VH-VL binders against p53630. Designs and how they scored, part 31

Target 1, 237 residues: p53630
Amino acid sequence: MNSKSQQQEQQPIVFVTGTDTDVGKTFVSTLLVHKWKAAYWKPVQTGIESDQGDSETLKNFKIAASTWQPPIFTPTYALQKPLSPLQAMEYEPNVDIRLLDFVVPEEWSAENPLVVEGAGGVCVPITRKLEITTDLIKHLIETSGHPVYVVVVARSGLGTLNHTLLTWNHLCDNGLRSHLFGVILNGEPNEGNVQALKKFGVNIMAQVAQCTTAHDQDMELHELPSVESLMTQQDVE
Short names: E, the ipSAE of ESMFold2; O, the ipSAE of OpenDDE; V2, 0.75 times the mean of E and O plus 0.25 times the DockQ between their complexes.

## First folded at step 11 (VH-VL; framework fv_guselkumab)

Design i1 (at its last look DockQ between E and O 0.77; V2 from the best seeds 0.81)
Fold by OpenDDE, fold request of step 13:
Structure i1 (fold): chain C 237 residues (1-237), chain A 120 residues (1-120), chain B 111 residues (1-111)
Amino acid sequence: as target 1 above (237 residues)
Amino acid sequence: EVQLVQSGAEVKKPGESLKISCKGSGYSFTSYWIGWVRQMPGKGLEWMGIIYPGDDDTRYSPSFQGQVTISADKSISTAYLQWSSLKASDTAMYYCARLGKWDDWLFDYWGQGTLVTVSS
Amino acid sequence: QSVLTQPPSVSGAPGQRVTISCTGSSSNIGAGWDVHWYQQLPGTAPKLLIYGNSNRPSGVPDRFSGSKSGTSASLAITGLQSEDEADYYCQSYDSSLSGSVFGGGTKLTVL
């Protein structure tokens, strides 16, 4: 038996959200999936008319240090336009996204964590009822039967303080404080922003960046904490 | 139980081509990497490359890149190692080994080995 | 020659404790990559002995233990038995080579 097979019975679902679109959610999700030997699910994919989709991006992302082959589950919804789910649905009148439609894939064996990547930021509308990503997170908490945690991906550079704090406070104000693993900053290292965010009580999980060399890419995995350590920290709080 | 059964010993001449096989059983063949490891006579283990039969993703050691070809036929749960033109220096024991699922670069099960002798 | 350095040979009497070192660098063991150990009995294929630095697969006696610190790893065998006579290899990943690397192997002789 391998060490990973000795994990606790209740594997977590980790929802990866961001402060905005294009902050590197897919990249961070990829790193987490490989670090944790996790499965991957993006419930809502938009922009399939012009993009291969984040699932495919994750699948094709190679980390030389990792031999993990992530189970990837099909999005519940895949929309054509590269817009928010709500806006994308305007071009597909027959599509009506409902929170109840988001059920954890049955193919997930629960032997490993499930990384769930959200669309855009926490306030992105995903239904015609103007339900937002935060509501999807709450839905998973209520219905999945698994511990659900949230990781916020943010840029590391200028402007990230405001966006990160707004996102963090939003999640806290919505009763998700105890579900927050922390923030992963994506981009050039910025210790000033790290320290500033910490002063506001934001847990910084890691600083990562997309690398141009295989060596540096490998080392990004060591910047991430184990899922076990994060869960242990939550139990103490 | 997991088993890797390799093809029999080979005696070849320099310049000849060769393809040896490794058949997996007792597990989902397409769900695990399978690698090849060389052991020259009286020497240590050398990683050659790995292949994921699920999508034929293949990785080679720099020392063996272009020197050999690793392939797989998932329909018969078999991995292959082949040479287009053997050299005397290719004389060695060749092992196939499965990579574990949960630990990176872990060779958890090994074949019995295939002895390849290349001599004039 | 090997990326990971092992002593070519070690010996011990039955019942004794022996240790086999595996010295790497900042690009492999020192980079934080796991070390695995394999036992190769004379005339046989290698067998997994230790994985993930210190874990024993089913069937491996608790006499065998592994550890890692800094740029080095170590395999310890307590209560040495005659059947332990074999070659032992450490293995890890090297980020500079983007691939698996083995130690040169250590021949263990039981006196």
Scores: ipSAE 0.912, ipTM 0.956, lowest interface PAE 0.5, mean pLDDT 95
Fold by ESMFold2, look of step 14:
Structure i1 (fold): chain C 237 residues (1-237), chain A 120 residues (1-120), chain B 111 residues (1-111)
Amino acid sequence: as target 1 above (237 residues)
Amino acid sequence: EVQLVQSGAEVKKPGESLKISCKGSGYSFTSYWIGWVRQMPGKGLEWMGIIYPGDDDTRYSPSFQGQVTISADKSISTAYLQWSSLKASDTAMYYCARLGKWDDWLFDYWGQGTLVTVSS
Amino acid sequence: QSVLTQPPSVSGAPGQRVTISCTGSSSNIGAGWDVHWYQQLPGTAPKLLIYGNSNRPSGVPDRFSGSKSGTSASLAITGLQSEDEADYYCQSYDSSLSGSVFGGGTKLTVL
């Protein structure tokens, strides 16, 4: 049996995390979902008292070149307050988030990739046992039965060298180096930051920004790497 | 078997309204885009617009924006193309077509066509 | 006038090979968007012939093939038969129009 053929029979889970809360994870997740014709899952959504959430944002974001209609799965947990999941549970004491509750939605047919969007950054606390986003990623690796990869979303400009290196090194130190597809920089292009991060060994897989024209958005979508090419890149390294 | 069955030929006068239909069967109607394509006598194909019946997301060709209304009734698996005031230049064959799920902008199944004649 | 340019007509003898070109621009085929092909037999609706540049749906004979290079695409038909007489349309997405565009059509005549 060819090792690549077994991996191609199982569709990957791609976890989208970020360097900060507002770095553009949902925008990047939307681009990846349309590029890869993927399904989408936000396992923990907070702030629903005043916001319809990231799943609705993704559903409503239209890309003219794409007629893909993603399957969008219900969050395992949805909490009222716009806080970390741990803090939001203080206002809903009957909710007790446990990592074992995060089971890949059975509605996912696994005919296509699954994009999973995390809450905040890699150290955001999720459970009362102080388990963090990184622990959720490891849980999916150990329990899902699918290949799991990670994409990090970061700002393209101000302060990104520090925040990106901290996040990248944290994931590597937690045994996730072989799972990292790379970093997507979001915002106005900044070649200086790109080259600096590459010098530190960070893989920059794309640079994107929300555009004012449909034409530019179409081109941005087209230039993103395929999930197959990213999986092949990991096999070589 | 995927089928798109269109309403019959229409003969109309300028200024009259018209609504033609396209009934889908053999697939989940709300899970696929349906589009409309015009073919004027002796001419080629022109994309008019598409609708996703699952949420009524509708996109129009710039040439047809404001000229027609595209709609769907998912309870009877039917898409519609509608004019509020027909012109003689609307004389054409009108096809509905379904978009494929895995390929963007792919018209994978076509209806038999509805001939609309607008004269005098 | 059409965004995608096709020859108005092509012809060939039975058993021979013909090629139908489809020339676009940097906003459609040249940007890398896929090309689909449709066959319209006389008096009938269009039918999907080739999708995603080169894929044949079930029931389309292997004597039909498609390719794409640069800003152009090509439909090749080998072993011409009389039932191949039809109009052929290429189609792609165009980013400047944010929508689908068809070629002007090519009438194939089998001599």
Scores: ipSAE 0.806, ipTM 0.911, lowest interface PAE 0.7, mean pLDDT 92
ESMFold2, look of step 11: ipSAE 0.745; ipTM 0.887
ESMFold2 (binder alone), look of step 11: mean pLDDT 93; pTM 0.952
OpenDDE, look of step 11: ipSAE 0.869; ipTM 0.935
ESMFold2, look of step 12: ipSAE 0.767; ipTM 0.897
ESMFold2 (binder alone), look of step 12: mean pLDDT 93; pTM 0.951
OpenDDE, look of step 12: ipSAE 0.859; ipTM 0.930
ESMFold2, fold request of step 13: ipSAE 0.782, 0.788, 0.801; ipTM 0.902, 0.904, 0.907
ESMFold2 (binder alone), fold request of step 13: mean pLDDT 93, 93, 93; pTM 0.949, 0.949, 0.948
OpenDDE, fold request of step 13: ipSAE 0.897, 0.894; ipTM 0.946, 0.946
ESMFold2 (binder alone), look of step 14: mean pLDDT 94; pTM 0.952
OpenDDE, look of step 14: ipSAE 0.871; ipTM 0.934
ESMFold2, look of step 15: ipSAE 0.794; ipTM 0.906
ESMFold2 (binder alone), look of step 15: mean pLDDT 94; pTM 0.951
OpenDDE, look of step 15: ipSAE 0.867; ipTM 0.932
ESMFold2, look of step 16: ipSAE 0.770; ipTM 0.899
ESMFold2 (binder alone), look of step 16: mean pLDDT 94; pTM 0.952
OpenDDE, look of step 16: ipSAE 0.885; ipTM 0.941

Design i2 (at its last look DockQ between E and O 0.06; V2 from the best seeds 0.00; counts 0 for: pae O 9.3 > 2, placed apart)
Fold by OpenDDE, look of step 11:
Structure i2 (fold): chain C 237 residues (1-237), chain A 120 residues (1-120), chain B 111 residues (1-111)
Amino acid sequence: as target 1 above (237 residues)
Amino acid sequence: EVQLVQSGAEVKKPGESLKISCKGSGYSFTSYWIGWVRQMPGKGLEWMGIIYPGDDDTRYSPSFQGQVTISADKSISTAYLQWSSLKASDTAMYYCARLGKWDDWLFDYWGQGTLVTVSS
Amino acid sequence: QSVLTQPPSVSGAPGQRVTISCTGSSSNIGAGYDVHWYQQLPGTAPKLLIYGNSNRPSGVPDRFSGSKSGTSASLAITGLQSEDEADYYCQSWDSSLSGSVFGGGTKLTVL
């Protein structure tokens, strides 16, 4: 039995990263959590001096008619300043984030997928050693004992091509190609960008946008692929 | 309590038009999809289509596309299924049902059904 | 022809266990969409019996259970009772049709 077949029986960890900050990672993570009936964990939270954090945002996200109550696990690190983890640590000299500190929460029963939301983009430094989000992903792959996959959140509109391709290629070049579920584009639909990205071999999972109505939320949620379908696709590739 | 109440039984002739209704209560009518399901005598359940009363987004089964019209009046929390010209083959029980939003389109509440008989 | 395939009939004696299969494809059950089950007693409207593959609504006895694997789902009834005699339908969503799909239904007879 190859390692791939053994992993099929386990619930996946899905790491949600982005091309940048404010691309809608929290929003997309929320959608995925509800779609997959998944648990949620943001390992590093910054900016707690000014907001309640993404975990609270997700918790308070009321989806009409959703019966799912996601387990939300506490961040391993919560930093005061709304900066990258490295920069935020400059204001907290006693905090020293290490990759080894990131252990999958024990409270996760592994009966459902775990959505892990990253801070910023893939090249965001998270340790004083200048380790980046990509290194965190690799760490989880190596230590969690679960299948780990990556979803990239990107803007849908003009200018996203460069950032998306850079992010995608970065992940591929770092040996994570087989772990990539795909890209979710957040914003007004842009078929041109979708087609362009596909031509470069980028898997576009979905296009989503901020929802103002329950209908829109419902539609977007159901347009997302199931985690099972994504896993199956990975097995075929 | 969530309830769907359908209009009464109909006896019609071929070629006649018909509009049956489904009134929802006990929940936000505009926040849930309403579907129609056909059951011919002694046969199984057939999905016909769905409507979101909040914005009138309507989807049809390919088998029923163009054959019926699904609509809603949100002001009175009522969904409709209508035929422009009935056929004998339209004889069936018709159910309306509410669809849940986040549980992969389950029909969680059903109307009592409307029997439509089309005969010469 | 129904997109989901069920046996047309199953039977069992009181107290026995019976199972009803529901076979789909890669575009519905195999795509990861949940399977729901409905019970239709003679002369009545369908009633939700199982939702989300294995969940029971309030009022449904625990002798009813559902499971899903691959492209198929199954409804199991233990401790079969006379009142269980009904038609049972599985239902899911199909991505290729962008719509709900039902099984052909299974008539359960209690002997």
Scores: ipSAE 0.006, ipTM 0.522, lowest interface PAE 9.3, mean pLDDT 91
Fold by ESMFold2, look of step 11:
Structure i2 (fold): chain C 237 residues (1-237), chain A 120 residues (1-120), chain B 111 residues (1-111)
Amino acid sequence: as target 1 above (237 residues)
Amino acid sequence: EVQLVQSGAEVKKPGESLKISCKGSGYSFTSYWIGWVRQMPGKGLEWMGIIYPGDDDTRYSPSFQGQVTISADKSISTAYLQWSSLKASDTAMYYCARLGKWDDWLFDYWGQGTLVTVSS
Amino acid sequence: QSVLTQPPSVSGAPGQRVTISCTGSSSNIGAGYDVHWYQQLPGTAPKLLIYGNSNRPSGVPDRFSGSKSGTSASLAITGLQSEDEADYYCQSWDSSLSGSVFGGGTKLTVL
């Protein structure tokens, strides 16, 4: 019963980036993967000397309402130190990350969306040529042959107006406005921040909070928009 | 053709242990959840738990957590439901069922059932 | 008793249309969770009849249809036949219980 994978529709790639490291990108990616019955790819993982990485975290995160078993693709690069990819390469000088190496995994059958999780925020340096996460997004747009969209994860409080506006405007200034699905705020609900960001024209897709109760996770998952509705919204804008 | 074939009926006494089986064929056993559903005499259906044989990820209904053990042996494409100490109230029909890949909590193929009778 | 409420029985004559309701709440059907339907013929295991609210698996006649609205779902059977005499169960996820739930079942009698 393959009701969610329709071969006549071109399946999107959705890049999950953030306003910062540790804003909840992996938690949000997990919710989106289960909501959309998507595959998952973390193209560059750092910090593996002390952490099994975001792919393993996503694999092990249980959402009671979901029985989806996502395809999870191997990172193109995995580096030891818990630093930006550029800095981590100083400790592994035989590794030379190049944007051309980031090819959409051949194992992805495109039966379903692909969620791609970035490292850190939009300006995080990835290559020795000082190419940043935004350049990786553009690379996927240019080379993947699929529609590519972007979701920004931000804290719900803790100075988020500044960080979110900087991130949003950076992406728009880089010609990515038509690719932006919106922002997901992670943390304690903050309607004041939501309304303030909306006044600046930022699209707030959802407010979520990582929680240990299955009830709250089920409700957060259910309230997320479908990928189809988001694609329709972008076509009009 | 997908088939789930369960072990035969059991007559047991309270306090005895029991392990019943469900053998899957006609599909990749390790790629689908398989679950257990109880039907008490004259009553409806209750899910008990599910297991993903590919990695043994196992989830129990809160009503059955700690009451039964669900396991799988992927080398023989078989799932199990086990009690360490049966009660008379465990008298029921027990079905195994496979979950669909693309639809959450969809029991798409069912075994024939195993009648368990527990009486003194 | 059951979180999903079904009438205990319905009946109809051959060729007629019957519906079987499945009434839930805001924590299950009303939250937007999918409804699945199963048919259990006398003395047999349940069989999948409708999934994802309205989809028919291969081999299920198009005279069986499902729908969902608000906090309720409905199974419709048109052109009623004697072999339709069975018990019918709806199923959905309930977020408050963090569990899948089945309706109490409806016995369909063909007169």
Scores: ipSAE 0.776, ipTM 0.902, lowest interface PAE 0.7, mean pLDDT 91
ESMFold2 (binder alone), look of step 11: mean pLDDT 92; pTM 0.931

Design i3 (at its last look DockQ between E and O 0.61; V2 from the best seeds 0.48)
Fold by ESMFold2, look of step 11:
Structure i3 (fold): chain C 237 residues (1-237), chain A 120 residues (1-120), chain B 111 residues (1-111)
Amino acid sequence: as target 1 above (237 residues)
Amino acid sequence: EVQLVQSGAEVKKPGESLKISCKGSGYSFTSYWIGWVRQMPGKGLEWMGIIYPGDDDTRYSPSFQGQVTISADKSISTAYLQWSSLKASDTAMYYCARLGKWDDWLFDYWGQGTLVTVSS
Amino acid sequence: QSVLTQPPSVSGAPGQRVTISCTGSSSNIGAGYYVHWYQQLPGTAPKLLIYGNSNRPSGVPDRFSGSKSGTSASLAITGLQSEDEADYYCQSYDSSLSGSVFGGGTKLTVL
């Protein structure tokens, strides 16, 4: 009973970042939200002048095997231009993003994991002080009061060895190795790339393919690991 | 207390239209899927479709797609199942049931059923 | 025909143990989707009995238990009582149909 109560209060935050823009972070985040019955938060959304944003994309993405309806929290910042947050602020000079403004929404923390989706890749500049996505991750680790883990989304194919290794090593060099759940490869399966990354010590936690049917989406969802198993695996390391 | 109360039994002729209802109470009606399940006389259970009243997202079983319409009126916490033209083979018991939040496709609370008899 | 196969009937004497099987395929139980069980007493609506393969809602006696292995699931009833006489249905998600499927039902008779 005591351990169960403490574990409930330690619901994890899982930060989804990527090797680049357009690697499939929102698709992967959607799968994870449904697999883990998690809440979702995109702290910084850009491009709202022409796009409903990633929160709306996730909300509208239906997975037939899942009847989960996730809590979806409003971005702390929503900027007009489809640029990095730093660049978008040049077109909205009254906006001054500060890391301390990113406070984890309170309503989720006792009930479910929280999936937090980053903007672009790990080095994308967010603030005028040139703080990057990695600094946001560290901020959440330091201030949220919850266990924080990181998932990296990467392409499965062309160029991924370089981009994935750079991202993985960057995160490890920034003291985040003990927080890394692993890499999810998105796209057509490529066993050569998987084995090469494993030789460099990169943890490939899952491989997902481009979803073309409801059946494919159901299969992708089923194959993902539970958040509990990932937390258990991390404790052994 | 969670409760689903269905409209009363119906006796109809082939070709007639029908709309039966399921009123939910004791929970947030717009925050849970509600579904319809058919049980033909002496037979088992068949899911027909589900609706999320919060946004009217509706999913139909392939066997019932185009055969029935599922809808909801969230202002009165009521879901509906309707036919535009009944057939004798529609004679069955029809249940509404709520889906639980935590387990996918779990029918956690059931209505009392509405018997529909279609005969000449 | 039922996607999930159950025996049409089972019987047992009071105090005995009975088991009701639910056999699926690689597109439902075999794919790892949860199995739920419902009890339908004579003349009444179905009622949730077991969810998530083996979990028992409040108010369901612990003599009811569920399990799953491979492409099959099983409902066990121990200490059989006359009020257990009912129809029992298993249910799972089926990825090929993109929706829920129920077993054909099993009538339990208490001798």
Scores: ipSAE 0.607, ipTM 0.836, lowest interface PAE 1.8, mean pLDDT 90
Fold by OpenDDE, look of step 11:
Structure i3 (fold): chain C 237 residues (1-237), chain A 120 residues (1-120), chain B 111 residues (1-111)
Amino acid sequence: as target 1 above (237 residues)
Amino acid sequence: EVQLVQSGAEVKKPGESLKISCKGSGYSFTSYWIGWVRQMPGKGLEWMGIIYPGDDDTRYSPSFQGQVTISADKSISTAYLQWSSLKASDTAMYYCARLGKWDDWLFDYWGQGTLVTVSS
Amino acid sequence: QSVLTQPPSVSGAPGQRVTISCTGSSSNIGAGYYVHWYQQLPGTAPKLLIYGNSNRPSGVPDRFSGSKSGTSASLAITGLQSEDEADYYCQSYDSSLSGSVFGGGTKLTVL
């Protein structure tokens, strides 16, 4: 067994959510997948009529520093319209997303962590019953049998404080405080926002940026914390 | 048990073509990268390139890009290193090595090496 | 010229402690990439000795140890034995070259 497999008995599921759409969830998920040698699953994909989907994006993303070939599992639901799952279902009356439909892929051997990418932000409705992403996270906690943790992706720049704090507090208020790994800020570095968020008790995991050179991407990859270190920190708190 | 077995020693003349092989066993051949490393006589180790037999993704060292071709036949769990036109300076020991799955760029298992001698 | 710098040779008497240094830069060791070490006995293929800066694979004695700090790594051998006479190579990844890099190798002589 290599160092990764020897360090923990049970591999975690890490849910990647965001403060909004287009904050860089797919990019951050890709970095985490390669950093942790993890598998990837996006349970709900929308907008397949106009784009190839986030799974394909992740698959095609090249990181020179990484030789990892991530297992990518098929979305449980793939909807045509580039809308929230609830809205997208309005155009597909035969689709009825239920939380019970979300089962961890059997193909996941649990030898590696599983990165799960959510759709949009934490309050995005995903069922016709108006259940939201937070409910999906809770569902996985209750049913997967694995440790489940959450990473929040947020923009680094102006305006992110409100959205980040609302998201963070929402998760905390919903009983997920002990499941929060932290926040990854995506964009130009902003130390002011980092310090402000920390004062509110938000754990900042890293700052990353998508529009960088290959060299910079390699550096960012290695600046991310290991999943083991994050799990250890959770045990201490 | 993981094993990499390479083809035998080669004696060639300048201008000739050559293809040497590395057969993997004892593991899922399509699930691991295989790399090639050159060692000139009395010199150190030089990374040449790697290939992922599962999808034939291939990466080369800048120093060896265009100089050699790395390929694989997953049906027989074999990786290849080939030259279209050998030079005297290609005289060296060539090792194949498997990259570990968890640690980046770790060569965890090595072949026994193939000695290539190029002389007039 | 090797990207990682090692002393060309080191020597020690049986039972002594020897150290082999591996000096890199901000684009490899200093960037946080793992350092691996390989042992090459005379006339044989390299063998993995240390992986991930300080981990020993099965079968490697605990008298071999690896460490990393800043832009440098080090291999330490305690209780030197005659069978330790070999060439030792450090290896890492370099972001500027987008690939694996080896040290120049160190010949260890047991006196």
Scores: ipSAE 0.257, ipTM 0.725, lowest interface PAE 1.9, mean pLDDT 92
ESMFold2 (binder alone), look of step 11: mean pLDDT 94; pTM 0.956

